VHH binders against Protein GET4 (MDC12.19). Designs and how they scored, part 17

Target 1, 324 residues: Protein GET4 (MDC12.19), of Arabidopsis thaliana (Mouse-ear cress) (q6gkv1)
Amino acid sequence: MSRERIKRELPPVQEHIDKLRKVIEEGNYYGALQMYKSISARYVTAQRFSEALDILFSGACIELEHGLVNCGADLAILFVDTLVKAKSPCNDETLDRIRCIFKLFPRVPVPPHLVDVSDDEDVQNLQESLGEARSRVENLTSFLRAAIKWSAEFGGPRTGYPELHAMLGDYLYTECPELDMVRISRHFVRAEDPEKFASMLVNFMGRCYPGEDDLAIARAVLMYLSMGNMKDANFMMDEIKKQAETKNPELSESDLIQFISYLLETLQRDALPLFNMLRVKYKSSIDRDQLLNELLDEIAERFYGVQRKNPLQGMFGDIFKMMG
Below, E stands for the ipSAE of ESMFold2; O stands for the ipSAE of OpenDDE; V2 stands for 0.75 times the mean of E and O plus 0.25 times the DockQ between their complexes.

## First folded at step 4 (VHH; framework vhh_7b2m_4)

Design d5 (from b11 with Y32N; at its last look DockQ between E and O 0.67; V2 from the best seeds 0.00; counts 0 for: pae E 8.1 > 2, SAP .676 > .668)
Fold by OpenDDE, look of step 4:
Structure d5 (fold): chain B 324 residues (1-324), chain A 118 residues (1-118)
Amino acid sequence: as target 1 above (324 residues)
Amino acid sequence: EVQLVESGGGLVQAGGSLRLSCAASGFTFSDNAVGWYRQAPGKQRVVVASIYSGGSTKYSNSVKGRFTISRDNAKNTVYLQMNSLKPEDTAVYYCAAGIPWYLSKDYWGQGTQVTVSS
């Protein structure tokens, strides 16, 4: 007599959400996390994806609201994973949920690098704070990376929903103790907001070490170009020039900036020989960062059909682009 | 301070129509989802309709095809057009800012009474 396990009809999702909220309010954050996972999994198994998403969304938000970044992030990631399982389209509802979760991630001022910490206790506190900051950034990155991937797969642009890139880039720029401008720039070039990106770079100019400002700008422009986005590349360069005239008049004297200016003009004229001449002429400046050469190779391929000598380098570049 | 003020409720006969309005202040209205909820006597508060920041809408099954939610960002106002009202629609209707399943207690209006007579 095969006990047909009467598939007990899952209760209304509201009951679970209310119960779980109480558990969190009682301070049992980790218990709640496990409950959220277990309950949502039941709904997923029952192919009740909408309810599962509601539960996970609620859980992510509530955990984050209570300052439990790890727990909230886990649920947020599971939320996105469930979106993928459900083949949920990239729509306003889902994007609003992602935005909501994103806004709940804490923003904590990171002490400037040069804080003369004189006391051992202060050093320890600083290290702990930095560790926490890194953890927060990692959690958010994992969440938004998953969201970006989801959006790319289910109705967004091929590279992911632009706003999600903007969100991640912004958070990395503001909250990461160690600024990775390459990583940040990779997101901003996909955010379809060259004005904001330009402003960020100008802001960075005031915070960076000498010699980093022109490099960051060059990378950004070349990243746009490598993507075939001449419009935003030009816009950014123009905007930066405009803003830098007042803040850093010496920027225009940079060989690298000059190179970028000539490059932009050259690409508009479809002149491969000139392109090559520029690379040779400004080789010393370009060689400051190997990424610039890689980007230029991509640009050559995209604009002039020049085949890369090492196809493997292109594959690795794409992988890094996906992991960034 | 976040404020949501509902208006437009009242007594209507079955089959009639009402239009509810909710004026919002104290937050960036255009960047937030907003929705209408209702609570009938002795029942739990339930979502009726939501409109997201991008303008997409979602309705409960009980009101689908009869109710229409809309927003005017310039006026920071959300509307609920209720057509073909039924006695079962009798409830206090609340405006809320935020996404369903995660709403702050502070983002609720005081509610407006809707009574549908048979």
Scores: ipSAE 0.579, ipTM 0.855, lowest interface PAE 0.9, mean pLDDT 90
Fold by ESMFold2, look of step 4:
Structure d5 (fold): chain B 324 residues (1-324), chain A 118 residues (1-118)
Amino acid sequence: as target 1 above (324 residues)
Amino acid sequence: EVQLVESGGGLVQAGGSLRLSCAASGFTFSDNAVGWYRQAPGKQRVVVASIYSGGSTKYSNSVKGRFTISRDNAKNTVYLQMNSLKPEDTAVYYCAAGIPWYLSKDYWGQGTQVTVSS
């Protein structure tokens, strides 16, 4: 006969979920948050990870549905932390849950009537709206970065599950008031969806940021190349050139875009002297952004075996780029 | 609005088979996990089978090997093939999208009765 230590009996998960939903419906959002955390922690301590995950997932969804982004995000991040503790595999069930949580994050553009404000109250309202958007983006980013890391650790691709990168890149592009096109592009090149990335860049060109169109395109192509992804690099250039003929004809006059075109042809041939000549010839265009030189150094190492000056820097740079 | 309509329930003898269908509308069906749940008289509603957006499936231990969940994304329909039915399978069967077990109780269909006679 086996000896069994008696554990304290925990109530059924549905009883907790129903009780906490009523607490939220009564307006006690922060109290419910603390109860979700406490109850899930007891399940984790009892090594009942499935039940902990169920209550955290439910709580994240319910708080987000009620517009409580900070509360919902806290629970979403804790849900991912619990996936890690449980060593949960990156599978369809868990990815569906992450997708459900992601879809509940608000999509709230800045109201048009607050863009050209002249009244002090309207200026204050605009500043508050932008601050709320930054907070939502930071919360979403923390959640999906954790999910990307989890997916890479527990059975997904080394760089993280591609759909999670697509979700984060898309949200950053559409919902962040301050565009960080470098960070956005790093996610899109890992998303295995070059058509979506090209569509996003075409949209970016329509936003009329002076002097940024050719830089954004060059970064995207060079990022693909630095990863060894010639196929998607060529697809990106082909798609952008096609649309430049009709929507942005002045883009074809960019020396930087001309450089990228020649570079793509050069990399299909083992022609290191030509690669070096192109870098010298287009130096003024390349120097417009230090990142372009860093990416070209990575490309030279990958395609031609040229030793990097600081190989540890490249390793840390890739890690930091993914974390951004 | 989200609608889930179960059908295919009925009376069947033990050892028999029954196929449940659930027609879904009002949401992007292909992006969602869908599942079957059941509630026996006097018992709590429990999960029977789930099929995720990627096509993988999960079954409760009581139905593994006897029940098969499937989906047809073109028709927005989920099915439950129930073989080797037992009297303890008698319940109202519900179709649900996402994780309705943990979301608002309004995410359920109205259910279809399955009765297995000995």
Scores: ipSAE 0.011, ipTM 0.540, lowest interface PAE 8.1, mean pLDDT 83
ESMFold2 (binder alone), look of step 4: mean pLDDT 83; pTM 0.837

Design d6 (from d1 with A97R K105E; at its last look DockQ between E and O 0.71; V2 from the best seeds 0.00; counts 0 for: pae E 2.5 > 2)
Fold by ESMFold2, look of step 4:
Structure d6 (fold): chain B 324 residues (1-324), chain A 118 residues (1-118)
Amino acid sequence: as target 1 above (324 residues)
Amino acid sequence: EVQLVESGGGLVQAGGSLRLSCAASGFTFSDYAVGWYRQAPGKQRVVVASIYSGGSTKYSNSVKGRFTISRDNAKNTVYLQMNSLKPEDTAVYYCARGIPWYLSEDSWGQGTQVTVSS
């Protein structure tokens, strides 16, 4: 049975998508990109957000499938921007669409064993491959950061939907030429997957420079603690200690890891004087990374109510108390 | 390898019911959206119903209220319960892995014929 709604619903979107697929298959990828943008904008102006989202989703996926990462990422970011304009809820349909787009981003490891460093052309090819990887990571980061923000604004957890954090953290770890373990860890502590985070850190310990393993672990544990997540902090330490017995025995000799172990015991009880004594005793280890002190200040505030040493924070706190 | 096998089609009188099944293998079924599509003779294949990884559903306007899509992740199976069938529902019905507006050739089953007599 044909109804008036069905006829109006089908022809405009399907015909646009079919035409645009043909344009891409004919090799006109950038022309298709501009058409996706202009057509979706017409639907947005008409307040037909569902159709705009369908067109942008299709375009992002198809451009990425054909290897056009810049074009596909542009459409993916516009898809998320359109979700915000439409006030679309963070539901499983939209999360499935975001996941689908994410899975289409390339995963291409650089094979260093075939590079002849005595050949200038081989070295240039490697540098260009690294530059392309950086560009892909930047594009994906822009997309998923927008998606995380959208999820927090429209019905997801205030820190962002956990799987989006997991996807971004994983991609940054596996595909970024320069590892930023602080950034990666900030996403993983919000991913609600401490087992995967622990596995990633164990993998990192096999790859890192000597003397950086304990810093990476300390950051991860302190980040969990700064969020009040004792359960995952303890899980992380337990898992790392178990795997260090066989793979990284030198880790058990780290003063910083010893500090973290004592800190976890201290935080399970009301022991602020001991907390302060531990920070003094292990100061040389803690000072190896400025971030550790910042995290410990956040931990002290959360677990013991201690005001952070931040002049602007103190001024804001005084104003808040004056307001009542 | 990805495999989708439809079953449950056949001939039915107008007003009747059929239940289609699609058995899936070769991928982590619970991670994917799955949908039912149909192709009437001489027409393009169009979406009928979709079910997303979290269980939410969407329907085309022509079947809303008459068809119900569901999934059983333990059995790697998606179903389409078709009630109050009309001659216009006559088509080959396909299940497909993926989300409407982006599907590849490798995401389809072989199809099952549904014929609704007047």
Scores: ipSAE 0.441, ipTM 0.807, lowest interface PAE 2.5, mean pLDDT 85
Fold by OpenDDE, look of step 4:
Structure d6 (fold): chain B 324 residues (1-324), chain A 118 residues (1-118)
Amino acid sequence: as target 1 above (324 residues)
Amino acid sequence: EVQLVESGGGLVQAGGSLRLSCAASGFTFSDYAVGWYRQAPGKQRVVVASIYSGGSTKYSNSVKGRFTISRDNAKNTVYLQMNSLKPEDTAVYYCARGIPWYLSEDSWGQGTQVTVSS
């Protein structure tokens, strides 16, 4: 008597979503998380991906809304993983869901590093706050990184959907206790919004340590160039010059900025010798950051076909650039 | 304050057509998905159609081919063109801001009654 495993028809998604919402409302966030995972997995197993996505989306949003960043992020990541399993195309519906989840991540002002914390208790509180901030950033980063990867694989640009890069870059810039401008810039150069990127850099000039402003700008421009994006590189440089004239008149005196200016002009011409001369002439400024040399090597390869001494470094660099 | 105001409901004969409108205010309309929902007597509220910020649309199976959702961002209005109406379509129709499965309490309009007579 072959027990025809009565394929128990999975109930309507709405019933699950409603039940799970109640669980969260009762304060059982972790239990809810496990339930979301378990229930969504059943739908995935049944190849009912649309329903699985609905459940996960709902869960991510509700958890985040209740301030449970870790739980919400886990579900958000599962949401993206499910997209990948479902081979869901990068479309407006999915992007809107991602946007919705993103907007629910909390933004908490991080005290500036220079807060004279006089009391031990204050120090502890600060450390805790910083820890929480880092955790939030990590969670969001994981989510959006997954989303970027998904978008690249399923219909977006090769580097990922530009808006997702913008979202991640923005969040990193505003919410990360330790500003990693390299990481932030890598996302912004892929966001296809050089105006916003320029504005951000100008804003950063007011917040950075002395000597970091011209480096950040140089990196940004060189990153565009390394991607073959001369248009946005030029645009950004022009915009920065325009904005900096009023805010930092000394910026133009930077050797590194001068180098970038000459470089941009040089790259408009098939002038490899001039390119090399510039690198030599401004070597001291360029050597302030090893990344600049790496980017220049990439630029040389892209614009002039100069082979890198270590081709493997280039391949891994591209992968890490995509994953960062 | 987020406001959604539905209009266009009424009594129609089976096979007839209605066009519902929802006027939105209090938020950047173009940035949000909006949808139509309906609730029949004694039944749960269910999504009928959604239009996303990018213009993509999604329909419930029960209304596919008969209903069309559209939006006019300049007028902050979402529309539901309902054709070939059936008695089963009788319900209070609600407009909502947001994506299906995650809607805040303040994302709903007051609803408009649609009655389809046999």
Scores: ipSAE 0.312, ipTM 0.751, lowest interface PAE 1.4, mean pLDDT 90
ESMFold2 (binder alone), look of step 4: mean pLDDT 83; pTM 0.840

Design d7 (from d1 with K58R; at its last look DockQ between E and O 0.77; V2 from the best seeds 0.00; counts 0 for: pae E 2.3 > 2)
Fold by ESMFold2, look of step 4:
Structure d7 (fold): chain B 324 residues (1-324), chain A 118 residues (1-118)
Amino acid sequence: as target 1 above (324 residues)
Amino acid sequence: EVQLVESGGGLVQAGGSLRLSCAASGFTFSDYAVGWYRQAPGKQRVVVASIYSGGSTRYSNSVKGRFTISRDNAKNTVYLQMNSLKPEDTAVYYCAAGIPWYLSKDSWGQGTQVTVSS
């Protein structure tokens, strides 16, 4: 009965929340952060995980609401760490909490006067804004990576719960100063939302990155195929063809896009020799990005049983690339 | 834009039952957690029960086994069935959209009074 005695000795969660609100109202956000951490640790030690989670959830949300992203993210990450310690199942209550925390991370567009920098003061302001954005993205990423890992371990899909991938992919696309379309796409292909992924790629094409449109589309389709997801691969290609015809007609001239179209038809057949012939015929297009060859090797293994030299690269390598 | 309106309160003898309703508008109801809260005279507002987007429920220890929260997404309504009422259940009952332990004070309405007499 030591555990029962500990539960009876710790105060109700509401008392902690009220005390911490006073500390926050006084503007002592870092002091409140340390109190959230110490109080939740007492509950974790007592194995009163539900109460620890309530305290951490409240603290993460309140700190983020006040614009204290570093403090709020620390508590959000600790919230997920506590889910792992509690062996908490991936259920709608916990996913609702994670979504609530995620929505409180700020979305901060760069002011228009800073996008065309010609002044030393403006250069300094832009560097500070970019540094703040990188910090926010790193904090959000740490939180959602932990959540994705937790979801895969405690009852969600092995690749992580799809909505968590959608949230991270969306935030990376909208808030990261330096777009990493490979990383973003790895999350979106696991998000079970091919319509949103297609819309994001169309938006990317409108940002006018020369020579990157067909590569981004090819990576997305090949990533779906490497997971065995023929349905979403075809959906993506069909949707991009429809939207790109009106917005970027030069995509129809891309050899790489032609290759992807033929590849999709080839994979519907027991036609490994044709698959290999396509890789040879379109080698110059495929070699524009080493990742395309890696994905095609994974596709060959999945669809035709071609043996990989290093199974870690084929199975765990994809997970490691996704997680960083 | 978000509105939650409570109803169904009243005066009830100890051991009796009441069913509270919370009519919701101005948001995609099925996507939100909703909670029932109560404020007894001279005390702070505390969570009583919550229902999450997928239908999972959670109850405070003081009402577990006696109260049942439910939702009807087609009618945008959350209910609180309160059985075996005790005098300490006397309070103004509020509903709010959102997850317990993080709600704005500015979102509170007038609530519905529940009074349990001996």
Scores: ipSAE 0.448, ipTM 0.797, lowest interface PAE 2.3, mean pLDDT 85
Fold by OpenDDE, look of step 4:
Structure d7 (fold): chain B 324 residues (1-324), chain A 118 residues (1-118)
Amino acid sequence: as target 1 above (324 residues)
Amino acid sequence: EVQLVESGGGLVQAGGSLRLSCAASGFTFSDYAVGWYRQAPGKQRVVVASIYSGGSTRYSNSVKGRFTISRDNAKNTVYLQMNSLKPEDTAVYYCAAGIPWYLSKDSWGQGTQVTVSS
């Protein structure tokens, strides 16, 4: 007599959500996390994806609201994974949920690099704070990376939903103790907001070490160009020039900035020989960062059909672009 | 401070219609989902309808086809058009800012009473 395990009808999702909320309110955060995972998995198994998503979303938000970044992030990631399983389309509802989760990630001021920490205790506290900041950034990055990937797969642009890139770029810029401008720029160029990106770069000019400002700008412009986005590249350059005239009049004297200016003009004229001449003329400035050469190679390929000598370098570049 | 003020409730006969309004203040209304919830006597508060920032809507099964949620961002107001009302729809209706299944405690209005007579 095969006991047909009467598939006990899963209760309304609200009951679970309410119960789990109480568990969190009682301070059992880890227990709650496990419960969220277990319960949501049951719904997923039952192909009740909507309910599973509701549970996971609720859990992510509540955990984050209580300052449990790791737990919240885990659930947020699982939320996105469930979206993928459900083949959920990139729509406003889902994006709103992602936004909601994102907003709940804490923003904690990072002490400036030059904090003269005189006492050992202060040093330890600082290190702990930095560690926590890094952990938060990593958690958010994991979440939004997953979301970006999801959006790209299920109805968003090929590179992912632009707003998600903006969110990630912004968080990285504001919350990461060590600024990775390359990583940040990669997200901003995909955010379809060159004005905001320009403003961020101008802001960065005031915070960076000497010689980093023109490099950051050059990278940003070249990243746009490597993507074939001449419009935003030009816009950004113009906006930066406009803003920098007042803040850093010496920026225009940078060889690298001059190179970028001439490059933009050259690309508009479709003149490969001139492009090559510029690369040679400004080689010393370009060689400040190997990434610039890589980007220029991509630009050459995109605009002039110049084949890269090492096809493998292009593949790795794309992978890194996807992982960044 | 987030403020939500519901209005438009009242007594209506079965089969009748009501339109609820909720005026929102204290936050950027256009950036948030808003929803209507109801609580019948002795029952839990449940979501009735939600409208997201992008305009997408979601309805509970009990009100689908009868209720319509809409928003006017210029007026910071969300509406609930309730048609074909039933006695079972009798409840206090609440407006909330936020996404279903996650609402801040401070995101609730005072509610408006809807009574549907048989």
Scores: ipSAE 0.108, ipTM 0.616, lowest interface PAE 2.3, mean pLDDT 88
ESMFold2 (binder alone), look of step 4: mean pLDDT 79; pTM 0.798

Design d8 (from b11 with L103T; at its last look DockQ between E and O 0.59; V2 from the best seeds 0.00; counts 0 for: pae E 9.3 > 2)
Fold by OpenDDE, look of step 4:
Structure d8 (fold): chain B 324 residues (1-324), chain A 118 residues (1-118)
Amino acid sequence: as target 1 above (324 residues)
Amino acid sequence: EVQLVESGGGLVQAGGSLRLSCAASGFTFSDYAVGWYRQAPGKQRVVVASIYSGGSTKYSNSVKGRFTISRDNAKNTVYLQMNSLKPEDTAVYYCAAGIPWYTSKDYWGQGTQVTVSS
């Protein structure tokens, strides 16, 4: 008598959501996390992806709302993973959910590095705060990276949905204790908002160490160019020039900025020899960052068809760029 | 303070139509999904229709083809056009800002009564 395992009809999703909410309200955050995972997994197994997504979304939001960043992030990531399993298209509904989750990630001011922490206790507190900040950033990064990948796979642009890049770039810029401008710029160049990116760079100019401002700008422009985005590259440069005239008049005196200006003009023309001449002429400035050379190699390939000496470096670079 | 104020409810005969409105204030309306919910006597509150920030809409199966949700961001207002009303549609209808399955109590209106007579 083959006990037909009466496929116990999964209860309405609302009952689970309500029950789980109560668990969280009772302060059992980790228990709730496990329950969210377990229950959502049942729905996934049953190929009831919509319900699974509802549960995970709810859980992510509620956990984050209660300040449990790790738990919320875990559920958020699982939410995205479930999207992938469900082959859910990149649509407004899903993007709104992602936005909602994103907005619930806490933003905590990071003390400026220059705080003369005189007392051991203060140092410890600072270190803890920094650790927490890093953890938050990592959690958000993991979530949005997954979301970006999902969006790229299921109907968004090849590089991912631009707004998601904007979100990640913004959060990295505002919440990361250690600014990684390379990483931040990689997201902003994919956000399709050169105005915001320009503003961010101008803001950064006021916060950076001497000599970092022109480098950041150069990298940003070259990143656009490496992507074949001449329009946004030019826009950004123009906007930065406009804004910098008032804030940093010395910026225009930078050899690197001059190089970028000439480069932009050169790339408008089929002038590979001139391109090469510029690289030689400004070599000392370009060599300040190896990434600039890499980007220039990419630009040469894209605009002039110059083959890279190491094709493998290009493929891995693209992958890392997508994963960063 | 976030406020949602529903209007347009009332008594209607079966087969009739009503248009509900919800005026929102105290937040950036355009950035939020908004939805209509209903609660019948002795039943749980359920989502009826949602409209997302991008304008896409979602409907419960019970109201598909009969109800239409729309929004006017300039007026910070969401609408629910209800056609071909049935006695089963009798409920208190609530407007909420937020995404289904995650709405704060603070983002709910007071509700408007819809009664459909046979």
Scores: ipSAE 0.321, ipTM 0.737, lowest interface PAE 1.4, mean pLDDT 89
Fold by ESMFold2, look of step 4:
Structure d8 (fold): chain B 324 residues (1-324), chain A 118 residues (1-118)
Amino acid sequence: as target 1 above (324 residues)
Amino acid sequence: EVQLVESGGGLVQAGGSLRLSCAASGFTFSDYAVGWYRQAPGKQRVVVASIYSGGSTKYSNSVKGRFTISRDNAKNTVYLQMNSLKPEDTAVYYCAAGIPWYTSKDYWGQGTQVTVSS
């Protein structure tokens, strides 16, 4: 009578999700992780990417909600890898899923860097807390870096979808125990939020790191310029100067900040000789950080068409042109 | 406390229109996808329409072309404009916030009754 016993049917995705939720509620988080991976792989092999993505999304969210950051992040990264395999477009639905996962990563107050610990137990507790923060940041970074790459490949901007950069930059600044301002700034210049970037730099200046205020500002402005973004570069300088007039007046005395101001005016003109002269005149300030010279080379290439200093390429290129 | 409160239901003759509203509080509304679901008598709750945080919309086949979902993030409100109503649309309508399908953090309203008479 019925054909149901002859034809093989796969269970609906919701049945898998419900079963795995029960496994997690029973406390078997690692077992559930392995089941999520196995079941999603079967759907991928069957070219049923929508079902695989649903399973992985559910698993990442549930594991993170139970505080299992490593397990949840593993599934979040696999979710993005599956987006790539599926050639999934960078659309609102998928970006909402990524944001949902991101919001489930913990945000834990960072212990004071200058706290005076008085015994070995307190030192051990601080070191363990910092190690846990590093692990969370590494997991979040792996997830969002994969998402940024996916977004650039499948319909987002070539540099990655801006909100993903904003999420990562903000998390790195607020949650990473060791600040890497170059890395953070690389993300913020791609985030299309210069107001937030300026606010973050003002906050950074309040931490009073010796000799870093003008360097951080210069990096930010030069990074915008290296991308051709004069508008946000000028906004950043204007906003920082206004904030610094009352809070950090010594910035107006910085030779590096003076250089940046003149550079912005020079780039509005087709004035390569002036650009080169400024680099010579302010060499001692620029040499404080090797990255500044690298960014200036990129700026010269973008604004004036100057190739990065590679004399061997030019000579060989001319020879190849002359050869028939 | 997270709350979703539906309104705008009632009795309508077939072919008529209704506009449902769902007012949200207690969470960052603009960050969430929101959707409308319905439960007909004796049946399970099913999705009707969704609107994502980026503004894109998705509709079930049974209402495509007749219903329109929209959101006003300034008022923390989502709407469902229901045109060309049929007796089959009779159900309790619920709004929910979260990613439609398979999310563990769905917030649900109490529901509003829609009754479509022949």
Scores: ipSAE 0.012, ipTM 0.497, lowest interface PAE 9.3, mean pLDDT 82
ESMFold2 (binder alone), look of step 4: mean pLDDT 82; pTM 0.824

